# Ledger of designs, part 7: VH-VL binders against Mucin-19 (Muc19)

Target 1, 175 residues: Mucin-19 (Muc19), of Mus musculus (Mouse) (q6pze0r851to1025)
Amino acid sequence: STCHVYGEGHFRTFDGESYSFDGLCQYTFLEDYCGQENGTFRILIESVPCCENGLTCSRKVIVTFQDQNIILQDGKVTAVQTAESTDCRERSANLYSIHTVGLYLIVKLLNGIILIWDKYTKVSVILDPSWQNKVCGLCGNNNGDLKDDFTTRHSSVAAGALEFANSWKTSQECS

## First folded at step 18 (VH-VL; from z5 with heavy chain L99I)

Design aa6
Fold by ESMFold2, look of step 18:
Structure aa6 (fold): chain C 175 residues (1-175), chain A 121 residues (1-121), chain B 113 residues (1-113)
Amino acid sequence: as target 1 above (175 residues)
Amino acid sequence: EVQLVQSGAEVKKPGESLKISCKGSGYSFTDYWIGWVRQMPGKGLEWMGIIYPRNSDTRYSPSFQGQVTISADKSISTAYLQWSSLKASDTAMYYCARIEYDYWSGYFDYWGQGTLVTVSS
Amino acid sequence: DIVMTQSPDSLAVSLGERATINCKSSQSVLYSDLNKNYLAWYQQKPGQPPKLLIYWASTRESGVPDRFSGSGSGTDFTLTISSLQAEDVAVYYCQQYYSTPYTFGQGTKVEIK
């Protein structure tokens, strides 16, 4: 299953729902927390504007996975261990891989999630079938049912994309 | 309907400059790479290079680096191929083509009709 | 740069018979983590621009007849026309999009025998 965003916030969820949302904040693209505190990953996105009439130039992507922050920004992929890790031998060499194929940077996580970024506005995520019905966020819940794809952060089904997408904002200080 | 419409045929002399165009319609122009492909008379296809119109990121085949300039004007959904000084060996058909975007690909899904450039004295 | 080599350069096939075109890349164009071969096939009829036939090595583009099929993986690929029609007279090109610069094979001209 595939979810993507491109351009000025044109989304397609894992279950095939298409919507537009041009938010200026940081949002949860997908995660496995879904109302619990013991999830294993989050993928967050931010739109980065150009200096030209508010056009989106790129997207910053932050992946939190185990004790790593993997950051896709400025055409680069970098990994930063969290301050909570004290074991130098736990470096990222075994937790994810980064490959360039064609025009794309591809990050494969050990948990089977593949993140594909064109270095600009397009971000795509491909899930291993084992993730079916186990995720939430702007990408929907990946359960094969379009009727509840607009499930908010608070487990309510929104009537429209704006309410749904704004519920996935990560910071109250952004407006 | 996705459409790439190229400028008309050109007859030029060696040493003259030339800029040919490719106008895209029916899709979001800034979201797709546009490429240029040369086909010399009776020969195969040659990938010249591509441009991402949103920010003008441009990639050339080594054989064409420094020989042509690829550019775009996103305000009018148009990509360009230009020469500062034409040679007789530039006589060819030139195609523009769009790179598919729905997946993480690099193949050309739509092609322009071609622009025949003839350079002779 | 990845070099794409087609064989044969030209073939003549009787109407209704099978045509087979081979394409070999100088290095693998398979990204195994996605199980995707970054290879496309194009058809160029006389006097026309190229037209996409097949992408990801084996997926037919919308509107392409079922007689066209692609197969192969890694470095070795095949385009098959199962029952050649008069309208299939064209030059066929393979193209890799695994690594820039993207590159075409030299083309295979298909004619009616």
Scores: ipSAE 0.700, ipTM 0.861, lowest interface PAE 1.4, mean pLDDT 89
Fold by ESMFold2, look of step 20:
Parts: C-alpha cells; structure tokens; sequence
Structure aa6 (fold): chain C 175 residues (1-175), chain A 121 residues (1-121), chain B 113 residues (1-113)
C-alpha cells in the first residue's frame, strides 16, 4: 500500500482517501506508536517554505527507527545515533539502505518500510501487508476501511480533514 | 484534460536567438517535471533535459549542457527552450513532454505537438 | 550514460502476424527493492508526436490495445505486437528512466510487408 503527500499538502492515505492540508508545523506522517509507548518507528514531516515567498519548496522528513534519526533535508539523507551509548556502527549501517534512482532518493528500512522522496515536496511511503492495522498518522490507519481514515491522535473520528490533520501536530507550541 | 501546447514553427538564420514555449494546462503545473526532446530530420528521439517548475531545478543531458537554456514561468504554466546563438545543426523538431508524477517514475506521459525549428543560411 | 540499443532497425511484418522489437541497456535498469524495471516504450506514427505505450517494462498505458505487450528485465526487453494492424505502422522507441539523462533507443521502424 502507498501513502503520499505533495505540493501544498495534497495527501493520499494508504486506504485511498485524498485530502488537502497545508499546515506549516511538524506532523506525524506515519508511526506505529498510535497512543502507546511500545512503537518501533516514527516518520515526521514538515513543510519548508521557499525563501521570501511562503510557498512550499520542499519537505523535511525525520525518521526515528531503532537507535537512529534519519533526516531527509536539503536533497540529502543523513543519520545520527539517537543515544550516545550505542557503539554498533556496523549494525547501524545494516539498518537501512539509501539509493538514488532517477529523480528520487529511496530509503529502505530493515523493517521493510520504503520511503521515497523527490528531494522537494513529494514524500511517499510504501508498506507491505504485514503493517495492516498497525499504523496511524496523516497517512491513515491502513485498515482497508475509508470510514475511519480520519481517526485523530486521540482515537476519535474527525468530521473533516482539518481537525484530523491538526490532531497529528507534534507540538502545540507551533501555530 | 492534460494538454501541452507548443509555440509555432520558426525559421531562423545562424547566430540568431530563439525562445520556444510549451504551455501546460489541465493539471498542477508546478508538481510535474517538464522535459524537452529533440528529433533531427529523419532521426530518433534525444532527451535534452528537464525542469521542475516549482523551483526551476534544471537537469541537462551532457550533450546539451551549455548549448541551450531550459526555463519555466510557473505564473503562466509555461516552460521554455532557448538558444542564444542558433546553428544550422539546430534544425529539428522539438517536443516538450511531462514526466509522470503519481509514482516515482521518469517516463513521459503527455507530449506537446512539437515545434519545428529551421536554421538555414 | 546508459546506452539503449534496439534491434532490428527496421521490421516488415504481414498484417495479423507477430512483430517483435528488442531493446538492450548498457547497464541494468532494474531497481530490485521495488522490483521495478525503469523502462518505457513509445510509438511515433508518421507526422505525430510520440505516444506512451508501456511503462515499468510491462504495464500498458490506458487506451493501448491488448495486442501490445512488454516483457524482459534488467538489461533485455521486448515489445511484442501480437497481431499487427495497419494502424501500427510507426517507429517504436524504448527509453530508460533509471538515471539521468533518460536515454532513448535509436528506434525500430515497423512496416507492413
């Protein structure tokens, strides 16, 4: 299944729901925590405006996976250790792969999640079937049911896309 | 309905400048790369380069780097191919085409009608 | 640069017979993590712009007749017209989009015998 965002916040969820949301904060694109403490990854996104224009020029993507933050920004992918106590550099090199194919940067995580970024506004995530009913965020819940695709961070079903999407903001300090 | 409409045929002399256009409609112009393809008389297709109109990021084939300028004006949904000094060897048909965006691809899904450029003494 | 080589350069086929066009890339255009071959086929009829026929090596574009099919992987690809029609007289091009520049094959002209 595939979820993506592009342009001025045009989303398509794993279950095929399309909506537009142009928030300028950081949001949870996809995670498996879903209100619990025992998740294994988060994918966060934020819009990066064009200098002096206010229009979206790119998206920054932050992936938290295992002991690493993988950052997609400025046309590049970088990784930093989440905690200084880890010394497994050989193991860290085996947790993900990065490839440039055509116009896209592609990051494949060891857990099988594939993240595709055009280096600008388009971010796509591909999940294999093993992730059914295990995820949440702006990409929806991947349960095959469009009726609850607007499930908020608080497990309620929003009346519209704006309420749904704003519930996935990671910091209330941002306006 | 997606359309790419190119400017009309041109007859020029060597050394003259030229700017031809490709206007996109029926889709979100800034979300798709636009490419230019040359076809010399009786010859095959040559990928010249592409531009991303949102920020004007431009990628050229090495054979055309420094020979032409690809640009775009997103306010009027138009891409351009430009020569500062034409040569007789620039005589060809020039197509613009859109790169499919819905999947992480690079193939051209829609093509303009072509602009014939003739450069002769 | 990935060089795309088509064979034959031209092909004459009787109406209703099979036409087979080969395309070979100088390096693999398969991205194995997605299991996708970054290869497209285009048809260009006389006096017309090219038209997309097939992408991802084997996926037919909407509105393209079933007699057109694509196959192959890695470096070797084939376009097949199972039963040639008069309207299929054209030049056919393969194109890779695995890495820029997105090069085309030299073309294969298909004619009726």
Amino acid sequence: as target 1 above (175 residues)
Amino acid sequence: EVQLVQSGAEVKKPGESLKISCKGSGYSFTDYWIGWVRQMPGKGLEWMGIIYPRNSDTRYSPSFQGQVTISADKSISTAYLQWSSLKASDTAMYYCARIEYDYWSGYFDYWGQGTLVTVSS
Amino acid sequence: DIVMTQSPDSLAVSLGERATINCKSSQSVLYSDLNKNYLAWYQQKPGQPPKLLIYWASTRESGVPDRFSGSGSGTDFTLTISSLQAEDVAVYYCQQYYSTPYTFGQGTKVEIK
Scores: ipSAE 0.694, ipTM 0.858, lowest interface PAE 1.4, mean pLDDT 88
Fold by OpenDDE, look of step 19:
Structure aa6 (fold): chain C 175 residues (1-175), chain A 121 residues (1-121), chain B 113 residues (1-113)
Amino acid sequence: as target 1 above (175 residues)
Amino acid sequence: EVQLVQSGAEVKKPGESLKISCKGSGYSFTDYWIGWVRQMPGKGLEWMGIIYPRNSDTRYSPSFQGQVTISADKSISTAYLQWSSLKASDTAMYYCARIEYDYWSGYFDYWGQGTLVTVSS
Amino acid sequence: DIVMTQSPDSLAVSLGERATINCKSSQSVLYSDLNKNYLAWYQQKPGQPPKLLIYWASTRESGVPDRFSGSGSGTDFTLTISSLQAEDVAVYYCQQYYSTPYTFGQGTKVEIK
């Protein structure tokens, strides 16, 4: 299944729900923590506006996977090791791969997650079937049920996109 | 309905400048790459280059790099192809086309009707 | 740059017969992680712009008759018209979009024998 965000905040969840949300904070796009402490990955997104107008020029993506932080920004991908990592090159080679195909940058994680980035506004995530009902965030919960796609960080179902999206802010101080 | 409408046929002399246009409608213009394709008389299709109207990121074929300028005005959903100094060899049909966006592709799903450019003394 | 080479340059086929056009890329246009071939086919009739027929090597564009089919993977691709119709007279082009610059084949002219 595939989740998308593009343009001025058009989302399509894994289960096929479409909604629009234009926020300027950092949000949890996808994770497997879902209120637990034993998660294994987290994908964060934040919009970068154009300098000349109010359009979104790009989305910064931060992938936290094991001891690696993968940052997609300014048309580039960079890896930042955590304090626990001693050899960034060796570890990164084992944890993820990077490919450029056509106009897109693709990050494939060892856990089977594929992240596709057009270097601007579009971010897509492809999940293996094994991730069924094991994720949460702006991409939904990938359980095959459209009715509960707006499951918030608090494990409630939001009535609308705004409430849903705001629940996935990484910081409540941001408005 | 997605449409790409190009400017009319042009008859020019060598050394003259030219700017032709391609206006998109029926979709979010800033979310799709627009490409230009040259077709000389009786010849095949040549990929010239593409532009992302949102920020004007432009990619050229090496064969056309420095020979033409691709630009866009997103405020009026229009892409442009221009020459500073035309040559007789620039005589061709020029097509604009939209690159499919939804499936991470690079193929052209919608095409303009073409602009015939004739350069002769 | 990836070079696309079509064969034959021209093809004459009787009405109702099979037409086969080949396209070869100088390097693979298959991205294995997604199992997708970055290859498209276009049809161009006289006096008209090209029309998308096939994308991802084998997926028909909406509205394209089922007599058109695309096959192949990696570097070798084929467009097949199972039963040639009069309206199929055109020049056909393959195009790779695996890497920029995107490139077209030189085209194959299909005529009625």
Scores: ipSAE 0.877, ipTM 0.934, lowest interface PAE 0.5, mean pLDDT 94
Fold by OpenDDE, look of step 18:
Structure aa6 (fold): chain C 175 residues (1-175), chain A 121 residues (1-121), chain B 113 residues (1-113)
Amino acid sequence: as target 1 above (175 residues)
Amino acid sequence: EVQLVQSGAEVKKPGESLKISCKGSGYSFTDYWIGWVRQMPGKGLEWMGIIYPRNSDTRYSPSFQGQVTISADKSISTAYLQWSSLKASDTAMYYCARIEYDYWSGYFDYWGQGTLVTVSS
Amino acid sequence: DIVMTQSPDSLAVSLGERATINCKSSQSVLYSDLNKNYLAWYQQKPGQPPKLLIYWASTRESGVPDRFSGSGSGTDFTLTISSLQAEDVAVYYCQQYYSTPYTFGQGTKVEIK
């Protein structure tokens, strides 16, 4: 299953629902916390406008996986180790890999999640079948049912894309 | 319908400058890379370079780096290929083409009709 | 740069017969994590721009006849025309898009015998 976002906020969920949303806040693109305290990964996205106009030039992506923070921005990938890790280099090599194929930067996580970034507006996530019904966020819940793709952070089904997307703001103070 | 329409044939002399165009329509111009491909008379296809119109990120083939300039005006959905000083060896058909975007690819799914550039004394 | 080499340079085949074109890359164009070969095939008829036939090594572009098929993986690829038709007279090119600069094969001219 694959989830996409591109352009001025065009989304396609894992279950195939398409919607448009272009917010200026940080949003949970994908995670497995889903209201629980014991998640294993989180992918956040932020739109970065162009300097010359209001067009979105890029999306900043932050991947939190175990003790690793992987940041995709400015056409580059950086990894930041959290303070809890004492052996950063060896752990990083085992937790994720980075590849450049064609025009795309690919981050492969140990948990089977593949993140593809065009270094600009397009972000894709590929999930193994094992992640069925185990995720939430702007990408939906990957349960094979389009009708409940707009499941909010509060475990309700939103009536529209705006309500759905706004529920996945990382901060409610951001408008 | 996706279309790439290129400017007309050019006949130039060595040393002259030239700028040819490729106008895209039927799709979001800023979301797709546009490439230029050279085809010398009776020869094969040569990948020259590509540009992302959204921010004008440009990638050149080493063979064409510094030899041509690829640019784009997203306000009119147009990509350009230009020479500051043409050579006889620049005589060729030049194609613009769109790179498929939806599936993380780099292949050209739509092509312009081509612009014939003839450089002769 | 990845060098693409096609064989043969020219091929004459009788109508209704199979045409086989090979393309070899100087390095693998397979990305194993996605199990995708970054290889495309194009058809260029005389006086026309190239036309996309195959992408991801084996996926036919919409509208492409079933007689066209792509196969191969890694460094060795094949375009097959199962039954050559008159309208198939063209030059065919392979192209890798695994790494920039993207590169084309030198082309294979297919003619009717």
Scores: ipSAE 0.878, ipTM 0.936, lowest interface PAE 0.5, mean pLDDT 94

## First folded at step 19 (VH-VL; from z5 with heavy chain D102E)

Design cc4
Fold by OpenDDE, look of step 20:
Structure cc4 (fold): chain C 175 residues (1-175), chain A 121 residues (1-121), chain B 113 residues (1-113)
Amino acid sequence: as target 1 above (175 residues)
Amino acid sequence: EVQLVQSGAEVKKPGESLKISCKGSGYSFTDYWIGWVRQMPGKGLEWMGIIYPRNSDTRYSPSFQGQVTISADKSISTAYLQWSSLKASDTAMYYCARLEYEYWSGYFDYWGQGTLVTVSS
Amino acid sequence: DIVMTQSPDSLAVSLGERATINCKSSQSVLYSDLNKNYLAWYQQKPGQPPKLLIYWASTRESGVPDRFSGSGSGTDFTLTISSLQAEDVAVYYCQQYYSTPYTFGQGTKVEIK
């Protein structure tokens, strides 16, 4: 299953629900262990507006996976190891791979998650079937039911896209 | 309905400048790459380059790098192909086309009708 | 650059017979992680712009007749017209979009015998 966002905030969830949202905060695009302690991975997104227009120029993506932070920004990918990790760099080399195919940058995580970025506004995530019912965020819960795609951070179903998306802000101070 | 409409046929002399246009409609112009393809008389298709109208990121084929300029005006949903100094060898049909976007590809799903450029003394 | 080579350059086939066009890439256009071949086929009739027929090597574009099919993987691809019709007279092109610059084959002219 595939989730993506593009343009001025057009989303399609794993279950196929489409909605629009153009918030300027940082949001949880996808994570596991929903509503619980920190999970095994987290994908965050931020819209970067153009200076000249209110148009979105790009989306910054931050992937946290194990002891690695992978940042997609300014058309580039940067990987930073967290300070808490004492593991040798050798282990990090096998946690993810980076590929360029055509115009797209692809990050493949060891856990089977594939992230595709056009270096601008479009971000896609492809999940292995094993991730069914195990994720949450702006991408939905990947349970095959369109009716509950707007499941919020608080495990409730939002009435609309705005309420749903706002629930996935990483900080409530951002409006 | 997605449409790409190109400017009319051009008859020019060597050394003259030229700018032809391609106007997109029926879709979000800033979300799709637009490409230009050359077809010389009786010959095949040649990939010239592509532009992303949102920020004017442009990619050229090495064969056309420095030979032409691809640009776009997103305010009027129009892409351009221009020459500073035409040669007789630039005589060809020029097509603009939209790159597929949804499936992370690079094929052209919609094409303009083409602009015939004739350069002769 | 990836070089695309088609064969034959021209093909004459009787009405109702099978037409087969081959396309070879100088390097693989298969991305293994997605199991996708970045290969498209186009049809160009006289006086018209090219028309997309096949993408991802084997997926037909909407509206394309069933008699058109694409096959192959890696570096070797084939476009097949199972039963040639009069309206199929055209030049056919393969195109890779695995890496920039995207490149076309030289084209194959299909005519009625």
Scores: ipSAE 0.878, ipTM 0.937, lowest interface PAE 0.5, mean pLDDT 94
Fold by ESMFold2, look of step 20:
Structure cc4 (fold): chain C 175 residues (1-175), chain A 121 residues (1-121), chain B 113 residues (1-113)
Amino acid sequence: as target 1 above (175 residues)
Amino acid sequence: EVQLVQSGAEVKKPGESLKISCKGSGYSFTDYWIGWVRQMPGKGLEWMGIIYPRNSDTRYSPSFQGQVTISADKSISTAYLQWSSLKASDTAMYYCARLEYEYWSGYFDYWGQGTLVTVSS
Amino acid sequence: DIVMTQSPDSLAVSLGERATINCKSSQSVLYSDLNKNYLAWYQQKPGQPPKLLIYWASTRESGVPDRFSGSGSGTDFTLTISSLQAEDVAVYYCQQYYSTPYTFGQGTKVEIK
């Protein structure tokens, strides 16, 4: 199953729902927390505007996975440890791999999630079958049912894309 | 209704400059790379390079780097191929084409009609 | 750069017979994590621009007759025309899109015998 966004916020969910949303904040693209505290990952996304014309020039993607933030920004993929521990063991590098194929950077996480980024506006996520019915966010819930794809962060089904997408905003202070 | 419409055939002398155009319509022009492909008389297809009109990111085949300039004007949905000084060896058919880009690909899904450039004394 | 080599350079086939065109890449164009071969096929009829036939090695573009099929993986690919029609007289090109610069094969001309 595949979810993607491109351009000025043109989304397609895992279940095939298409919508447009031009939010300027940070949003949950995909996560497995879904109202619980025992999740294993979050993928956050934010649009980066072009300075001179008000269009979206790129997207920043933040993946929280185990003890690292993996950041896709400015054409690069970087990892930042989320803890201040001085642990000398070499174990964080086995959490993901990066490949360049064609025009795309492809990040494969150890949990089987594949991120595909064109270094600009296009971000895609591919889930293996083990993630069915286990995710939520702007990509929908991956349950095969289009009728509840607009399920908000609060477990209600929104009437439209605006209410749905704004519910996935990560900071209420952003307008 | 995706269409790529190229400028008309050109007959030029060696040393002259030339800029040919490719206008896209029926789709979001800034969301797709546009490429240029050369076909010399009786020969195969040669990938020259591509441009992403949103930000003008341009990638050339090594064989064409420094030989031509690829540019775009997103305000009029138009890509360009330009020579500062034509050579007789530039005589060819030139196609523009759109890269399918939505699903991590790099094949050309739509092609322009071609622009024949003839450079002779 | 990935070199794409087609065989044969030309092929003469009777109407209604099978035509087979091979394309070999100098490096694998399979991305194993997606299980996708970054390979396309184009048809170019005389006096016309190229037209997309097949992408991802085996997926037919919309509107392409089902007598066209693609197969193969890694470095070896095949375009098959199961029952050649008069309208299929053209030059066929493979193209890799695994790494830039993208590259075409030299072409295979298909003619009626």
Scores: ipSAE 0.709, ipTM 0.862, lowest interface PAE 1.3, mean pLDDT 89

